# Designs tried in a protein design chat: VHH binders against Protein GET4 (MDC12.19). Part 1

All scores and structures are predictions.

Target 1, 324 residues: Protein GET4 (MDC12.19), of Arabidopsis thaliana (Mouse-ear cress) (q6gkv1)
Amino acid sequence: MSRERIKRELPPVQEHIDKLRKVIEEGNYYGALQMYKSISARYVTAQRFSEALDILFSGACIELEHGLVNCGADLAILFVDTLVKAKSPCNDETLDRIRCIFKLFPRVPVPPHLVDVSDDEDVQNLQESLGEARSRVENLTSFLRAAIKWSAEFGGPRTGYPELHAMLGDYLYTECPELDMVRISRHFVRAEDPEKFASMLVNFMGRCYPGEDDLAIARAVLMYLSMGNMKDANFMMDEIKKQAETKNPELSESDLIQFISYLLETLQRDALPLFNMLRVKYKSSIDRDQLLNELLDEIAERFYGVQRKNPLQGMFGDIFKMMG
Structure headers, positions and changes below count from the first letter of each chain, unless a header shows other numbers; antibody chains aren't numbered by Kabat.
F, E and O stand for the ipSAE by ESMFold2-Fast, ESMFold2 and OpenDDE, each averaged over both directions (binder to target, target to binder). V2 = 0.75 x the mean of E and O + 0.25 x the DockQ between their complexes.
[cut] stands for letters that were removed.
Atom coordinates printed by the task and the answers are left out, and those that the model quotes come from them; centres of patches stay.

## First folded at step 7 (VHH; framework vhh_7b2m_4)

Design p1 (from d2 with G35A)
Fold by ESMFold2-Fast, scan of step 7:
Structure p1 (fold): chain B 324 residues (1-324), chain A 118 residues (1-118)
Amino acid sequence: as target 1 above (324 residues)
Amino acid sequence: EVQLVESGGGLVQAGGSLRLSCAASGFTFSDYAVAWYRQAPGKQRVVVASIYSGGSTKYSNSVKGRFTISRDNAKNTVYLQMNSLKPEDTAVYYCAAGIPWYLREDSWGQGTQVTVSS
């Protein structure tokens, strides 16, 4: 009897969703946001998390569908926060919901070419567009970072669910005005899709300064190796060589790429003296980016058991990488 | 353009069984969750069963243990096996491509009538 009374105290979720949909259809997007938050909070207080999640998911999707990115993202982030409170498992239903929310975020890709703008009006329009893109990217990043963390904590892989990493990496690559290829690569090496990552890197080569294509490849391969993923490191190198053969044949002439090729062979043979010799021989190429030395130190520890000066620094680094 | 065609409805006696089919075209079927909804005269359209892209299933409390949802991605078809039918199961049954609580207007089939006599 007490269970029947509790159920009667809160109306069915369908009634709330239908009412809120109508509020949005009438153009009251901000009012609807406050109502979604209030109603979902009531269900959370009642420990009815499934119904709170239904309301928040509906609200996030409908706000985003109407182009209200800030409102939709606010509800999407609250949806993930509610998953954490509920200790909701990383299952097909929740992943489908996160994917649905992600697909509703607008996409306005940054042009691959910069135009020579001299008019004040064109400069102002560009600045406004870049500001909107940064806001949109920040909103999506907050949502997917929370989702990645949730997935790692509640039944997904320790580093976060691979598809969520792929979604964030892809969105950052196409939508972020200022490309952070290191951040993008950290997500793609956890995405379990080396073919897509290789294709993206080949596409990125068209956007690099002359003579810097090899750095992007070296970072990607060394990141895979630092995670112990020899299979995908080799796949990446082979796939990039095949795809870049027609677009950038000079890539094979890079000392850094030569180093990476020798490194892959050396790691297969478990030869620490050769590993150390290669680092010395190719020092000038490696020193072009300090990240390469950091990754090589991680590789030496993983493959040969070489101790770092502070073993705890690696563990803290991995925690920060999982939150990026 | 998403197209969904329901079939398998009809008239059955209480305690009987029906198998509904939803044939899909115009989209990458395996990427979508699919749900069965029903609407009785004078009542709201409510979800009865869902099947997610990964294959997991979810049922409303009113049909748990009696209805089974399944999918055949090779045939682009979702099924709803309805056992131990009750007069209260009488409704038009709709197939929808998407996730319950957020379905687009163009994501719905035209429906198939199920009538359970007592």
Scores: ipSAE 0.560, ipTM 0.827, lowest interface PAE 1.3, mean pLDDT 85

Design p10 (from d2 with K58Y)
Fold by ESMFold2-Fast, scan of step 7:
Structure p10 (fold): chain B 324 residues (1-324), chain A 118 residues (1-118)
Amino acid sequence: as target 1 above (324 residues)
Amino acid sequence: EVQLVESGGGLVQAGGSLRLSCAASGFTFSDYAVGWYRQAPGKQRVVVASIYSGGSTYYSNSVKGRFTISRDNAKNTVYLQMNSLKPEDTAVYYCAAGIPWYLREDSWGQGTQVTVSS
């Protein structure tokens, strides 16, 4: 005879969590990952999203607690995907879970990009360590980028929840082998924490070669201004000056820093001609990094409504006037 | 303030044993991975062993089977039990925690010297 059709009813979620925790504690990390995915998918199909989220959160945390970053990140990303499917609101409970997962991502005690290597054998060992760090950073980045997007879609600020930007920027600063201060700064300007950002930049200046630290400050201030955030741009500049007094007093002597100070004053006034004159006067300092010109073009568009010149449109306009 | 204080190093004969200790303060010790690094004369600093918050461990190939890392969260201490010591284990041993940048020291502490005589 045909077997009786069994209802595919799911047992209490806590039974699954307890069983899977035991599987990991016994060392079956890959088997547990497959079980977490399979069981959570069944709850999602049944539209029991809260229980699916409980399973995925538990799995992400315990995998990370045991140093299984790839497995833990896989479950963490699936957790965020499930938040999106469930249309789960950006609330304190869910943010606490994201914060918990973030905290469990491993950090190396000394960032790999700060290690000097001279011997061929040490170079090979460092390359292996850098590969692991890149994988860890990619996994964390995928998780937090998904969380930022989810927060923007389901009740958080439109640019993503500020603390999630701060988490990603912080992790990139300490853990990414290729230190990308532009990428890090783009997250911190959205973090609504100019004091922490200023402290990070002061810390970064201790890790730079002399004569390059003014560029990092200029990028940060101009990024705030390109977003229309005059308040945090001014706070950043003031805070950097206060915190850097003992560590890098030469900042006040930088032409670029002087330019930024005058620019901040100019933007408080409807003074486009002065803005243009400052760009010309400080051109040699600004041209040290093409990104500064791009940010200044964005600032001009935001504060003064200046469009980038279109040579073809200008030429067409002149021809049209001749025909009319 | 974050502090990590290493102890337990010394001079030992090849084949002997030492137990290193690292006492931590100024952060929630139980939440973070902690590890041991070493630097031999004329060499770069390399990882020896790490222990995660959940108790899972990592060992470099050169020490697998000879060294054991452990933690006591109640005492905020990490240990490195070193057995079957070899002259090539001679190095300054450093303790470090995987914590956020704003809680990290810019430089390592003095560490604890381990010298293995042949």
Scores: ipSAE 0.293, ipTM 0.697, lowest interface PAE 4.3, mean pLDDT 83

Design p11 (from d2 with K58R)
Fold by ESMFold2-Fast, scan of step 7:
Structure p11 (fold): chain B 324 residues (1-324), chain A 118 residues (1-118)
Amino acid sequence: as target 1 above (324 residues)
Amino acid sequence: EVQLVESGGGLVQAGGSLRLSCAASGFTFSDYAVGWYRQAPGKQRVVVASIYSGGSTRYSNSVKGRFTISRDNAKNTVYLQMNSLKPEDTAVYYCAAGIPWYLREDSWGQGTQVTVSS
């Protein structure tokens, strides 16, 4: 090579990765983060996306391995942003990398006893622990939501790659201090694993206020139905009945659960008048959560072609679903 | 817990061929990417070829078109078919479980020596 050509070329990616690993091993985590960003940006500008992705993947993993969640997540999100810029296909190479990054995110489950803290010192320590958990969850959520969108855009299923939904739903369930079961359920219904979802819901029932277990089940079944997934909706109901029979026998006496059972039978028989009659008969149970009415409107549209929502309301509802 | 054992190295003349094997144990082999790496005297260890969990492959520019990586999940084995060998291919060849640019220190084998004479 001419000397001028050597001077104009970016060094091999291996040289950068080895140097940056040493910077991290020396404890300069923030300095390493800035160097990973700067170097990867130079490769992106040069349209050398493969090498930029190698640098960002390496940095995300090493920062996370050293417990630097914010730094690692920053690089992981930039990795996904770079996949989008490169128009990188949803293939096993990239999914293996995303899975590797995910597995390095720390897991520190929230303690089940939040009521026994009365000392100012203990309250402060609890608040700091919850703040750290919220930060970890937000960082992981940002990473996997970006990955889900990338997978839907570049060759995966339209709703996003199922494993990525399962990963996010599972992490939210185990790590989030304030459970958003609606958000968790929206991910699990796209995970193509109704058995795991059913097991999670049975586990969740042990963490609810008495008499609210039926709401969690109804939300899950109606979400499957709103997506046109009758097979998994039926599997979910059968699996919940089987797994929860000995731990929560009162579920079979729930008006809401009875409604869901009749609804599943009705949808198999293409009977809109019966569907409408069931909604009226069980109105008091359904009205316990406004989301159930929204899901039933979506089910009516999908199975019977009924437009029940104001067009403006539907547009705003879709925006909220994308941001939730 | 992860164990990798390389074999198949030797002395060969330029233009010759060798097939390396790497036998894996201690992990769910089919779930992991596996790669071949090489280290020449006085130089850093560099990636040669990688095979991902679904069978997708990636090669370094120096070996592309000459080397082929493959896997047999039933035998927990990864292979490197090396054709049109050059003196600059002389190195100790290692396999490693995991994705290039993030590998565990304990997931490297002892290596197998490949020497190409001109």
Scores: ipSAE 0.634, ipTM 0.866, lowest interface PAE 1.2, mean pLDDT 85

Design p12 (from d2 with G35A K58R)
Fold by ESMFold2-Fast, scan of step 7:
Structure p12 (fold): chain B 324 residues (1-324), chain A 118 residues (1-118)
Amino acid sequence: as target 1 above (324 residues)
Amino acid sequence: EVQLVESGGGLVQAGGSLRLSCAASGFTFSDYAVAWYRQAPGKQRVVVASIYSGGSTRYSNSVKGRFTISRDNAKNTVYLQMNSLKPEDTAVYYCAAGIPWYLREDSWGQGTQVTVSS
């Protein structure tokens, strides 16, 4: 079959986009969603991936612009699925499109904690807002997680394109009703933006979770080190110390933070006996979170070539970290 | 507010060349894709060439090999080098900030007329 025959069987992309835009402008958002899916599937079947991607990108953006998060996310996820089917490279065009879609996802303030709410109507409204926020976060997470995997497979860094990790981490921090700082940190350490990550952690120290600030910092620094990123680990520690002097001066008195400071000096000097001594001396602080021991085992292997006690456990840990 | 000003249009004979310029202000230029569109009398406005934030480019089949889009982020300017011009290239050429297939109404410049004589 010739290119001329295939194009004759399917109308030009612009004709579909113009028609579908009008359907959305008339308020038929769900009907438009089904049409975008049907039309793009026809282009995919015809192996006309570029045109399918144009249709899906347009649909995702227009649905999101009209506040239809579920419809827009559905098309955005299908856009990424189509990139994978097309084996589309991680290039500026596709990254600009993903960024455009991301920027159209709503940012909605999460209501304050329930202690200030006693009216039944206010309680119901808060529950609805939290449900909508969870749905929105899940939709964006599905989209960006798919995009991160696509970028890792088709020409980006093996761990996924840094900006996509930054986008997901930032959205989780600002929009998710239940903060998972471990998950957020796993994304930010891959974002190649230690300044933004440090600012977020300092902001978190002012948020309601006293007594765990040192754990969040330790996780972040050790995650950088476990990836061999000594530069960003040191930047993070220096930036946190500088900012914490004005916001949380007690942080410098933490045994765990003191351990991290000594660890950074030890790794610069390539001193395995000192590394082992520090782990023993600060064991009670490290044991507050089993993740810290796992990260330290990875650091010892990377910097000193020390064999992990269970190589399979380390490999499974790496897989699970990528999924978080 | 996005502001785009096109220049460089004019009258040229078939086989000639023109360079269009699009000067941008009111936004962080390096963050944006920019596209050139054209509209001939009685026809729909169609995309000609686009350049993405990182410098990658895409062309319509009608101009591929003849037109070259480029950007200078330091000068907040996008260029369209048009070679081997044909009478069918006659149109008003518009610059737009954003990605083809999703452009806002306020993302367009005023246009610059290109007329190619036989």
Scores: ipSAE 0.601, ipTM 0.849, lowest interface PAE 1.3, mean pLDDT 85

Design p13 (from d2 with G35S K58Y)
Fold by ESMFold2-Fast, scan of step 7:
Structure p13 (fold): chain B 324 residues (1-324), chain A 118 residues (1-118)
Amino acid sequence: as target 1 above (324 residues)
Amino acid sequence: EVQLVESGGGLVQAGGSLRLSCAASGFTFSDYAVSWYRQAPGKQRVVVASIYSGGSTYYSNSVKGRFTISRDNAKNTVYLQMNSLKPEDTAVYYCAAGIPWYLREDSWGQGTQVTVSS
């Protein structure tokens, strides 16, 4: 930034963007981060939010284009913070900027072999690669989590804009070294795209340990039901059955999948005694994952008004539930 | 459904060379990472070399500097050039394709035998 521009207070934003881009092209990536923060803060203080957003968006993009994930993410998060301060509505124009930033985050999947590396050099290289992948995932997660919260506050759906959930879920599925299918599923059930979610789960099934494919499907269907989304729960089950006929025909013989099918029919009939009998009959299958019992408690509350096992824990749990 | 077919295995003297090929069909090859694994009798199957969609490569320490992995997306083929072969390189070599972050591969070839005589 020139002294002349400082004396003219806040010059046209494009001039700042052009000059800062040159600083980065000259290799001063970390110095540029501080300049983007300083300049954007001055526009925010002046209540010139549109211009602050232009600077932060430009900075996030150019840092990411040069592979500086930490710097780019820092500016992207500040961009979202500035949207909140400006009370910027959740519209296609702002979402396009979030889409652009998201697409610039690197995709470098973790190596397929994590267990039998015995040589010290290979172990060190793998540890560095995993650390970088964790850092990238953490940075993107912070950015999209902030964006989801912003969208819920300023004109999007209460749980956050569906596409942002899809973006985060997809990135976690493809890029995270530690695969958390529960977390990924919590995002996809909010993405309003049960077809893509079903296709992802069918793709994932072939990569589970034997006898765990049905757990991933049960979690997804029960999550939809816990949200009151009977339509997408039924769609998911129908799509999984259709696609699994060719890839995993034994899935239809699972007691847990049979339980889910009977549960879907029972919920249509407002039959709490039948619901309770199904939970008892299929207890051994349900107990394979404690999350299934938690989801079934939420389903009973939503469909039948039944209070959770511990009303105090249930009440406080609802207060502390995050968009996820 | 993804199909992988390996070729190029055989018997070779110590110090010799072999080139393995893995031909892929039935999927969008350019999007997948492809790895070569080997399994010696009584041992676990271990990764030897991997090549990612962008061309980045990985090599185990036991083969680094001797083996070279490459890909030809136009031919849907991955190659493993094996130089300075040792008797301990004797194994069945498998081609596998999948998403690199998951420990289990999406698709496996039938395997090709490599035997290095002393």
Scores: ipSAE 0.000, ipTM 0.122, lowest interface PAE 15.8, mean pLDDT 80

Design p14 (from d2 with Y32N)
Fold by ESMFold2-Fast, scan of step 7:
Structure p14 (fold): chain B 324 residues (1-324), chain A 118 residues (1-118)
Amino acid sequence: as target 1 above (324 residues)
Amino acid sequence: EVQLVESGGGLVQAGGSLRLSCAASGFTFSDNAVGWYRQAPGKQRVVVASIYSGGSTKYSNSVKGRFTISRDNAKNTVYLQMNSLKPEDTAVYYCAAGIPWYLREDSWGQGTQVTVSS
């Protein structure tokens, strides 16, 4: 091989990975980040996407393993960006890689959202912990949101790969200081795991947001129904009723939960007049959250063909909600 | 406690075939990717073939078309069928649980020697 060929050709990916691992072992985490980005960019420019993905995957994992969440997330997001550029299919190899990266993100359960402490030092430590948790959640959310979008575009289900939704929903539930149960539920209804979702909702009862148990359940059941998933909607309702017998027996006294039970029976019978009557009868309970009315409008369109105010906007609204 | 035990190595003439086996225990085999790696004296250990949790496979360019990786989840075993063997295939062959380019030190088997004579 001439010197001209040596300068023109990129060395084998293993040589780069071995050298970069050594840089990290020497404690130069930020320098390694810049080297991973530079080297992977050279492979992308050369249209050698497979090698670029190998380098980025390795770098994301090694940075995360060493506790460098920002560096690891930067490389993980670039890994997903590179999948999109390469038009890489949603297959087992890439999903196994995404799962591997996800498992390396730290899990440090946050203290309760509101904490009464008398020590100024404890308050400062709590604020630092909450800031770190928000940063970790933002980093993981950016990574998995990009991965969900990639999976929907390149061979996965149209709404994104179910396991990726489960990963994000679970991480948001355990790690996010400010629980957004609507956002979490939006991911879990796409996760194809109603048993895990039901267990999470039961675990949520009596924790951070008392007095919203019936709203959280209604949102989950109506989200399933808005997607046409009657099977998982019924599973969710039955499972929560069984588990709530011990934790929240008053749940069965909720007008909203009674409405949901009648709604499930009505949709099974495909009876529009009964559906309309139930919405009127239980209007005061439904109006506690405008989202319930929006979901019921989506359900009416799906089950009975009732025209939405804007059908096209409704279709793209789900994608927009996923992005923000 | 991951344990991987390789078998099936030996001496074979160029153009011959060997089938390697990797018996796995101590982890949920069906949920994990597993790969075959090889290391010749004085060389770095390199990936040969990988099989992912869903059964998808990937091969290095040097063995593509000659080697076939497969898995039997009921037996917790990974196989490497090696056909049209060449002298340059001579190496110690290792089984590892995990994904190429990020493997933990405790994820490796002890290796099995493959020697291809000319």
Scores: ipSAE 0.617, ipTM 0.837, lowest interface PAE 1.0, mean pLDDT 85

Design p15 (from d2 with Y32H)
Fold by ESMFold2-Fast, scan of step 7:
Structure p15 (fold): chain B 324 residues (1-324), chain A 118 residues (1-118)
Amino acid sequence: as target 1 above (324 residues)
Amino acid sequence: EVQLVESGGGLVQAGGSLRLSCAASGFTFSDHAVGWYRQAPGKQRVVVASIYSGGSTKYSNSVKGRFTISRDNAKNTVYLQMNSLKPEDTAVYYCAAGIPWYLREDSWGQGTQVTVSS
């Protein structure tokens, strides 16, 4: 007899999940990863997406719970890819699953002495620690960036679901060894939480290079305005002034901050000539960061219908903003 | 530490109703999905109903139209209203904090017995 066993159907999802959980508990993390991928791919091929998603969600969570960030992230990203293939709607269930996965990513507050573990006469341990931190950040960024794009495509707001932006922005601010405040701010302006964003910017004050606190604030306010969000732009500016009064009182003396204050008043009054005059008067402050001119061009187009010199740059910029 | 305390189980005639309650503590209740599960003797524990943090609900086909899950975030409590009970609904009913397919061992309550007589 040379007849091979015919596999006609997949076992119930529970049997797969129970077996794979035990494989991980026995320490075979990489073997389990390959099994999760193989089994979920078979369900996807059969167009049984709900079951594929159950397996991938379980696997991502269990791998992350055991500290296997690379394996867990791999499955989490595949989970989002499967949501896209299935055209799964942005609903409470899937958002709860994404939040669950997010919460399982390690957060490692780095007391100075933990980066000083290479104090044993070489720097290899420090290099390894920094490499691990960068890997964790890259893995979470890939996962949440994919989730944001999925949410924009399948029933969430066009710019991506606000909570997912808040999750990514917060993680980047607290966990990334190299702070990219422009990237963090792009996420927070889409998070629909101007109070949290303002609090983070106030916390960031005093950590900037001396005399650059005003740039971070200007970027954030102009990003809100470039999206047409006057309400949150005004709220954030007021909240920052309130919270920063005792910590950075010289902020109110910044020419750039004064420009932003006049700009907010001007946009409420729909006065294009005044808008143009303010850009000329405060040119030296605005030119401190090329991004500010790009955002002001977007604001002029949105509020006054002014055609930019290069409309394709605006389209390109919007794609970059959505991508993070 | 997650703590869940179920109540409201008992003996009821077929066609009758029961309301189960689950009081939760030790975690941020409003951020978590919570579900009702049941296990009959000699069978696997299966999901009955889930309620997600946003308030949407999901039911197993066996109870859809008869059972209603709800939550009160102010009281940290989840409920299961069981109508038109059948002998097949006889089981120990468990409350669990979390999402189906990733439930921690410590995320379960002790259970409450529901017995439906024919």
Scores: ipSAE 0.695, ipTM 0.892, lowest interface PAE 0.9, mean pLDDT 85

Design p16 (from d2 with F27S)
Fold by ESMFold2-Fast, scan of step 7:
Structure p16 (fold): chain B 324 residues (1-324), chain A 118 residues (1-118)
Amino acid sequence: as target 1 above (324 residues)
Amino acid sequence: EVQLVESGGGLVQAGGSLRLSCAASGSTFSDYAVGWYRQAPGKQRVVVASIYSGGSTKYSNSVKGRFTISRDNAKNTVYLQMNSLKPEDTAVYYCAAGIPWYLREDSWGQGTQVTVSS
């Protein structure tokens, strides 16, 4: 006849946060981590996802603020996992929370590999610093990779929210001991910030081997084009010329850069024969990196409808179909 | 870095309205989520309304439908329009730059008193 009164088992979120803040103030960071996990799990089990997210967000931020990167990252990753379980939409509130967590990850200069190190103790200290940097980058990468996937699944752009790609690309560039510019570039072309990407490439040219600066630029421009983004591809070329003029004057003399310039002009016109002629004329420059040929094949398919014939890809595709 | 200053508080009769303003100094105001918080005597400071960097809003259940938060990034100001005021709305109202559940001590304004008489 009347609704039965539901027994209240969980105290308010504020009470939990206050208790956990005290545990952290007492210096028990690992104990606090376990408490955040336990308490948030109870809220998840009760299907009180908003409150679980509040606890996990608070915990991730406080742990990171106190320099506990592993603990903070663990809670940040669990925060994203909880967003997925809750089917939480990609909205301003959640993006602001992810940005807040990201900004709390520490930035530590990568030690220069060309410094003379004669003492065994200095070598050991360098190895420890590099190990810590790798761990930190791995933790941040796991967090932002999960966030990108969540954003693509729950209301963001299909390729993941642009700012999250920018955050991950930037952190990989500044903090990762093993620099993977192809991976970094794949994130930045999805970041919708060609000016920041151009600035990063100019900075990279200061750290690159002589005679390979043109490859980094070619990859970036061709990646934009392979996505159908003519506007940002053109912006990238213009911005690189403006920013890199004094740092790499030989760039304008590169055959590969000349190829990219002609390619951009050609793609504005329905001129497949010219596109094919340019690939033949500049073959020696393009063949310096297999990725450039792969990107050009994608560009041909996107702009001219030319079907890519990859016997290996077709063979592996058939295997995956058989596996289910 | 951002300094916040609240204004617009005062004494009002039950059922009346007040508009609070939170003015920020600095060129990066649009990068911040901003919240309105209140603290009654002997009570904990609680979030009332939040506006995020993209412009979306969130309200506590106690004020939903009566209060409206808005922002004007060109004027570096966040507003709280308070309608149908009740005696239980009596509190010192604070604005803070940042996200609920993680706010630094330096994120808070000085507060503005709102008193609703019956």
Scores: ipSAE 0.609, ipTM 0.852, lowest interface PAE 1.3, mean pLDDT 84

